# Designs tried in a protein design chat: miniprotein binders against Serine/threonine-protein phosphatase CPPED1 (CPPED1). Part 1

All scores and structures are predictions.

Target 1, 314 residues: Serine/threonine-protein phosphatase CPPED1 (CPPED1), of Homo sapiens (Human) (q9brf8)
Amino acid sequence: MSAAEAGGVFHRARGRTLAAFPAEKESEWKGPFYFILGADPQFGLIKAWSTGDCDNGGDEWEQEIRLTEQAVQAINKLNPKPKFFVLCGDLIHAMPGKPWRTEQTEDLKRVLRAVDRAIPLVLVSGNHDIGNTPTAETVEEFCRTWGDDYFSFWVGGVLFLVLNSQFYENPSKCPSLKQAQDQWLDEQLSIARQRHCQHAIVFQHIPLFLESIDEDDDYYFNLSKSTRKKLADKFIHAGVKVVFSGHYHRNAGGTYQNLDMVVSSAIGCQLGRDPHGLRVVVVTAEKIVHRYYSLDELSEKGIEDDLMDLIKKK
Structure headers, positions and changes below count from the first letter of each chain, unless a header shows other numbers.
F, E and O stand for the ipSAE by ESMFold2-Fast, ESMFold2 and OpenDDE, each averaged over both directions (binder to target, target to binder). V2 = 0.75 x the mean of E and O + 0.25 x the DockQ between their complexes.
[cut] stands for letters that were removed.
The coordinates of atoms that the task and the answers printed are left out; those that the model quotes come from them. Centres of patches stay.

## First folded at step 8 (miniprotein; from fb2 with V63I E68R)

Design k1
Fold by OpenDDE base, look of step 9:
Structure k1 (fold): chain B 314 residues (1-314), chain A 80 residues (1-80)
Amino acid sequence: as target 1 above (314 residues)
Amino acid sequence: SMKVKIEIRADSPETLEKVIEIVKEIAEILGLKVEITREGDTVRVEIEGVDPELLRMALSLIIREARRLGAKVEFRIEKE
């Protein structure tokens, strides 16, 4: 391994945490901060859709490279620096065992290595990353490639939970892995209650819902009514205030009681009229506020003025 | 191949026209060929493709947008 290879490895989640955020240093509130959220860089999707074959298509991803490079460049210019950059799943298009998976993975890793080293990466698994029906093998591949599929970390008294949402969608091939996450989540939520965390925030690829907890199942973009309600109730009982997701390739969201469901549009392919973009998320002692920005807006204007306004808004 | 059949009903011709426009937009975005037939208060959409996931995405988007417009949606998935 060349010294250059060692210097370009982003800190992967391991042992169900991120070493970039030592819990002992991050257990107490230290004041407002912000982070950047992206979703669905999904290298290969734009071409795959143009051909109408998402399963075997996606042999070109130059546009997603350019978009993600633009995102990285925009993030690196932000002042003050974001605490971290989270990608809410569908990192690449090629599902486990599909063509171009290795090449897409290596290209995304190459692009992400350009993120400022002071900005830790938080990587969430999507259905393209681990399959619609994950197996032990697909989860192991993801963990080897990107880091743990579920983990927690603390930043300034805020608990962040990264979840594998495919375990909620279809755990039929890995019921033990689902159960392990469920147990782990319950432990994490208990710890958060005992420590009186300032906030608890969840990242997962598949939204609980897009608009309402009571919306009908659409069989792809939301979790089932039974699953979403159980999760939402668990999150609310634990004091989780917001869930961030991707998967929809459109901005969406809604509220259920005190839980905000935020669906962020993609860095990559767009399914609607939203620009390619990133979400700026500001965390204060009392609130979590967020705004979606186009890559162009972030590249041209930054967020300094808006960040101050977001922090000052009660 | 997988075929998706969607039946969308609305109380107004204006809503049906909006549904048709949205279906066309979704089909264009996803690169799918769709057959759209209007019969009275009903729009029938047939989508055929080789990728089940893409078809499910299209179905989900169409259902969601049609329901947002206040339309009633019925659908069938036919697997060949």
Scores: ipSAE 0.409, ipTM 0.799, lowest interface PAE 1.4, mean pLDDT 91
Fold by ESMFold2, look of step 9:
Structure k1 (fold): chain B 314 residues (1-314), chain A 80 residues (1-80)
Amino acid sequence: as target 1 above (314 residues)
Amino acid sequence: SMKVKIEIRADSPETLEKVIEIVKEIAEILGLKVEITREGDTVRVEIEGVDPELLRMALSLIIREARRLGAKVEFRIEKE
């Protein structure tokens, strides 16, 4: 295979699994451990936003490159190393068929290749990566570029599920693909229940909700009330503890029964006053503890002592 | 040339004042051109732009902030 296909840190999910974490090696509790979550590098959005032209205005993304390079450098300094680095959707700005999508994609791949080879990447699809109304063709393009749009993997006895949340927002041009994910998800949730996982965790780009399961629909940042309730109830019944998302470009979240919805702010363009940043997520036998850090804070000071104590405790 | 019209209603003048402040803050942060008018218990916000995706994001932020303050929100998207 060519050097590009052998690709260092890119373990592209295939067959609904991630080969970086073989289940036979990872299905028993081996914590504590931690991982880093970023969201919405979205190369091109800052320029598109400033010009008011989403389709044709995102022709520069040097700022997002610098921010994502800073994120990678901060992650590479961490000791002990995180188990993985997950990017929770909207990898690039240009939607399928729009200008500069190829260039944005190649620049993001180049920046991400600098991640320490011991830290696998986990890539989640966002609405900009597969389109607001995905089709079989846009999903296939994503899968060729980044790997499967939905899959699962184990780390230290914890089951992680990566979902294509755009199927819950607008499956109108790909109903069979949504149906396939629904069937697969029911199987995975059954495994989670039967296996007695230490924890089960979901990554999806679109949050179920931003503050409360009972909030009204905002028609962009949250899933519809009926959809999010059905999905949340399935997750809770299966023992899922937390859903991590991006999409809002702001920190947010809340709790519904035993399920936490955690919305992490952006590496790239901010739609509020949060700093550009990353979320440190620590997994212990008893709980999942997380904290958002600015890129400057994480790079200069590293992870705070209370979280490091949890990470290093045996 | 798309226009978003948002109508925000609240029970108290204090809530409406906070809504106006937050809409101005969102507009400033996002670089939006907005027109805000107030009549009685109602604040009206008009946003004009050429990109429907960016307008939907801005609209949703305004809706959420107004609701967080306890206001009721209606909106319309118009082409012209």
Scores: ipSAE 0.550, ipTM 0.813, lowest interface PAE 1.6, mean pLDDT 89

## First folded at step 9 (miniprotein; from k1 with K18E I22Y)

Design m4
Fold by ESMFold2, look of step 10:
Structure m4 (fold): chain B 314 residues (1-314), chain A 80 residues (1-80)
Amino acid sequence: as target 1 above (314 residues)
Amino acid sequence: SMKVKIEIRADSPETLEEVIEYVKEIAEILGLKVEITREGDTVRVEIEGVDPELLRMALSLIIREARRLGAKVEFRIEKE
C-alpha cells in the first residue's frame, strides 16, 4: 500500500469529500478554530532552478526535506492543535512522467507521516503535481497518489472547497474533467448560499490575482483576467470570504469587494525575501484572520498572543 | 528554444538601475542567460533558454517588479 493510502494523517479525499471531517459532525458552528496552511514544499525545485532545467535538473531535494521536516515539527508543537494542515499545491517538483517523481513522492510521504495523527492533512494539487497541461491520465495518477483533485469538507460549520486550479489555466487536454469540476463547483456554491454556513473558504494552487483583480495578466502566476473575474464573481455571489493559494513562492494578495485573495509563500524555495514559513489561519464567527510565520518563529515562539486569544475565546 | 524580449522605460536612472539588478538576480536564481542593454531611458532585456516554464516565470517576475518600481514595460515572446 502506498504511503498516501496508509492510516495516520493521510485522509485521502474520495467521492469529492474528506472522511476526516464527516459532515454530520461538522455541520454546526463550533468555532473559533484554526488551521495551518503551507505551500510549495516542491521537493527537487532548488536543484532544478539552479540548473535552469525543470524537466531534468531536480535530482536533489535534501534541503526541501529538512525545511518540510522543520515545518512538521513546528506544527506538532502547537497547542491547542490546529484542526488540519493544508498543503496548497506543488507537493513535489517533478511533473508527471519526469525523472525522480517517484522518489520525491515517497520522500514527501515519509516526511508528512510524522505530522501528529490528530491533525489531518488536506492536499491541494498544483501545476507540478498534475502537469501544466493536465490529461485524464495525469489527473488519475494524482488521485491514486494523494486523493481527489477537487473536493469539499466541513469544519465547524465552515465549508471548505479544494479546487484543481490547473483546469482554469489549461484544460485543453481534459475538457470533460474541467466541465465536471465546473458543474460540481456550481453545486457546492449553491450549498454555500443555502446552508447558512458560517463562512466558505477556497483552496486552490494558482491565485486568482496577486495584488488586484484588475492587474494585467502576468502569463504565469495569475489566472487570466477574464477567468479570474468570472471565478471571483461566482465566489462572491456564494459568500466565499477568502481564497488561499501558493504558486508564487512569495507572500501576496489583495481584496476584491468582499473576497480576499491570499497568496502564501513557500515552505521550499523562495522567489523573494520571505522566510520559509507557514500561515496560521484563525476562523471566528465574524471573520477569518491569518498571519504568515517563518518556520523559526513558529517553532521558537508559537502563535502570537493576539491570534491565540482569538483561538481560545469562547 | 524560446527567447523573451523585454523593453523597460523609466524617467529615473535609479529605477533603471534597480530593474537591471533585479533582472540579474532573477536570471541567477532561475539559471537563465540574460543580455541587458541600455540606451538613454530604455533598458532592453533578452532572455533565452530551453525551458519555456522558466522563461515565462522570469518574464512575469521582471515585468511585475519593473512596474512596481514605476517603469513602463513592453515584451515579446519568440519561439524558435
Scores: ipSAE 0.550, ipTM 0.820, lowest interface PAE 1.7, mean pLDDT 90
Fold by OpenDDE base, look of step 9:
Structure m4 (fold): chain B 314 residues (1-314), chain A 80 residues (1-80)
Amino acid sequence: as target 1 above (314 residues)
Amino acid sequence: SMKVKIEIRADSPETLEEVIEYVKEIAEILGLKVEITREGDTVRVEIEGVDPELLRMALSLIIREARRLGAKVEFRIEKE
């Protein structure tokens, strides 16, 4: 056990599930709950973006440390406690084999260890975490570091699916891993239908789309038209209501039929005008509602009053 | 270094000006070398960067903004 494993705070996903949520206890609806969603802490991007150099410019991440620490502190103060805290990929900036990857990883792990132990972490893989073109080796490194790259868990009759979206972006170096996820996903969606899950929700780093299912490919921030359509149709057929993503470092989203695509802005580097922040997601028997908050808003006001308003929103 | 060429066409001169301003903004933020040429209803942008990943991000931001403004966009990667 590495010294980092001995610190043991990360319930990492294993066996394609998250042990923090025993399925036998979480198969039935128990009432409304909420969770926190962050995206793109991406330690190192703020400086790298300002210098135009990921290899040499991504050598400082003190600002991302402070932002993520603020996020953790805000989450820990929330009452009632969120069911979990999900990070929708790009955990660190340094891609596989790049400088500062170890140091960025260690610093993020240090910050995340401060999350209240009653709030499980749900970690999604991004393109910086496993590469734009993942390999068996980069996926294995991620799984050793953070846990399974794709998995499912139940909370109060709601199925949550964490997907590796890089298998949809470019599976050319790991086609067998992509196929394994596809088969697993089909099985999970079948189980969800058979068990009549209250809701099914997907987390993946790369959005299906930012605004519309019919938007043109931008070759970075969305999946290809063919891929996104196939996935969206599969999700809709299975009764998935919401897909949450990051990657864009801006708030965006749209709807396709009954599927809500929610793109959440970053904890770290901002590419638009959104503040550094987190998304509060409220799950009721009938609906899933969400709101983005700045880190300052969450730190100063909490969400107690807003939670009641979100629950009451139609 | 990576080099990309973008061709942006719009019916409105104002749209082309807004796209040009956005390209300049992105280039300034990223410290990228940008060459911008305007010919009638068409703007051609050449961007060169040392980091292919950041350049892909910049390219996609420019493409999306130009399309949001109603412009047609074509692009090619010349050097990776």
Scores: ipSAE 0.699, ipTM 0.890, lowest interface PAE 0.7, mean pLDDT 92

## First folded at step 12 (miniprotein; from n2 with L59F)

Design x6
Fold by ESMFold2, look of step 13:
Structure x6 (fold): chain B 314 residues (1-314), chain A 80 residues (1-80)
Amino acid sequence: as target 1 above (314 residues)
Amino acid sequence: SMKVKIEIRADSPETLEEIIEYVKEIAEILGLKVEITREGDTVRVEIEGVDWELLRMAFSLIIREARRLGAKVEFRIEKE
């Protein structure tokens, strides 16, 4: 079956941009807005983990379907509508070449088709989407299915950068692809420095760190100390205010100088005690304010008044 | 199979008990076999499996929690 999206519910990133947000219309600040961040729907994960078999155990994902449908329903009820819905990696569980990947992909596409047409999707690659050791072939498959693995776009004078963070974890089988992202990123950061944009924000699946830039390497959830320091320093120099990530399946984060690292828990399976949920991110002229909501809270009560007041300020 | 052995030391018995509870919780979530022993100020954790991804995840979670609680952690990986 074709990877094309039936029903026209979302645009795939192409040419290192996202057509849903034309730069000529989005390059100036126009007042507060908000977006919704989800992470790790990861269809197949719950079964794979419960069986102790990451590669071959993820043969059921009904629970993740229900959770992601609940997330979509909660988002569709929001008024005013969020500017976009970003999924911050690990869209499905099965890595390239593993069983059930096609079926998990088709089911997630079906669920995402129900997102309100007025709410663009922003899709970030995770290690399960492109593999722990990506190759040109695995990256190409991702791009064919979901759109570019790295790109940028503007919303209301804010520059958003989407990065393929697996190139920072293990580029050993795709060094030219990592080099291409590095060159592109340096150009985008130069633009951020020159433009005096209202804010600059990064989405990447793997967090720089979970608590502190100086924390010890944990050998799975954070980037190595040398790598994360290099990236964080580049981001800070360019004026990036915050990095949003998933991957940890728990809420976490910290601040390094004027850069916030925000790690959001999962729509799917949890590794801690956080509920299945979504993060509301409000962007004002002065700051970026965010809060994690359980799916039930968001669906039943919507966004709390203090955040809604920030969204409605002019 | 691969094995990860973790040695955790803390002055507080309450800290060691909290770490033991956490290890059991993570093993249950990830479907892994673990053996836990405590001798005085030391907890020893051995986790074993054929799925390296889950072993890395488990040991990462355990060492992070032990460090958060102020414990000293040493570990090694053994291939069988």
Scores: ipSAE 0.664, ipTM 0.866, lowest interface PAE 0.9, mean pLDDT 90
Fold by OpenDDE base, look of step 12:
Structure x6 (fold): chain B 314 residues (1-314), chain A 80 residues (1-80)
Amino acid sequence: as target 1 above (314 residues)
Amino acid sequence: SMKVKIEIRADSPETLEEIIEYVKEIAEILGLKVEITREGDTVRVEIEGVDWELLRMAFSLIIREARRLGAKVEFRIEKE
C-alpha cells in the first residue's frame, strides 16, 4: 500500500454521496445544527499574486499552510462540534498540469488530516482545482484526489448539494460531464421536493452573482446572466434557500426572491478588506443563519452566544 | 504578454479619481503592471501581464467597480 493510499483519512465523496452521512439516518429533521464553511485556502496564491504570475509564481505557500492550520485548530476547538467542514473550492492554486500542484495538494491534505475525525470534510471543486475549462481528465484527477466533483448528502432532514460550477462556466471540453451533472441535479431536486426536505442548500465555487441576479456579467466572478437565472430559477422552484460560494476572496452576496446567495471570503489570500476567516452556518427548522468570523475571532472566542443559543434550542 | 485595455468614462472627476485609486489597489494586490491615463472625463487603463487568469480577475474587478460607481466601461482584450 503506497503512502499515497494511506491518505484515505478523508471521507471522500463517492457514488455521488458522502458515506459519513447515511441518508436513512439523516432524512428527518432532528433539531438545529451548524457547520463551518471555508473557501479558497488556495495554497500558492499569495506568492503568485505577489509576483503577478499565477502559473510559475505559486512556489511558496507557507502562509496558506499557517492560515489553514489555524482554521483547523479553531474548528477542532468548537463545542459542540460542527456537523461538517465545507471548503468551497480553490483548494490549491496550481491548475491542472501546472508546477507545484502535487506538493500543494499533499500539503493541503496534510493540514486537513488534522481536522477532528468526527467532522466530515465536504470538498467543492474550484476553477484552480479542475481548470477554467475542465476536461474529463482534470475532473477525473480531482475525483481521484479529493472525491466526487458533485454529490449530495443529508444532515438532519436538510439536503446538501455540492455542484461543479465549472460545468456552468465553460463546459466546452466536457459537454457530456455537464449533461450528467444536469441530469443528476434534476433528480436530486426532484427528490428534495418529493421528500419535503427541511431545507435544501447548494455549495458551488463560482457565485451565481455577487450582489444581484440582474448585475452585469463581470466575466470572472459571476456566472453569465442567462446561466445564473436558469440555475436560480431551478433552485427556487426546488425549494433551495441558500447557495454558498467562494471564488471572490471577499464577502459578498444578495437575494433573489427567496434564494440567498452567500459569497464567503477566503481562508487564504484576500482580494479585499475581509480578514482571513470562516463562516459559521446555523441551520434551524425555520431559517439558516450565517456569520463570517476571522480566524483569530473564531480561535479566541469561538461561536457567539446568539448563534450558540440557536443551536441549543430544540 | 497579454494586454487588457479598459476605457472608463464618468461624469464626475471624483468618480474618476476613485476608479484610478481602485485600479492601483487591484494592480498592487495582483502584482500587475498598469498604465493609467486620464483624459478629461475618460480614464484609460492598460493592464499588462503574462497570466490570463490575473488579467481576467483585474479586468473583472475594475469594470465591476467602475459600473458600481456609475461609470461607462468599454474594453478591449488584446492577446499577443
Scores: ipSAE 0.719, ipTM 0.899, lowest interface PAE 0.7, mean pLDDT 93

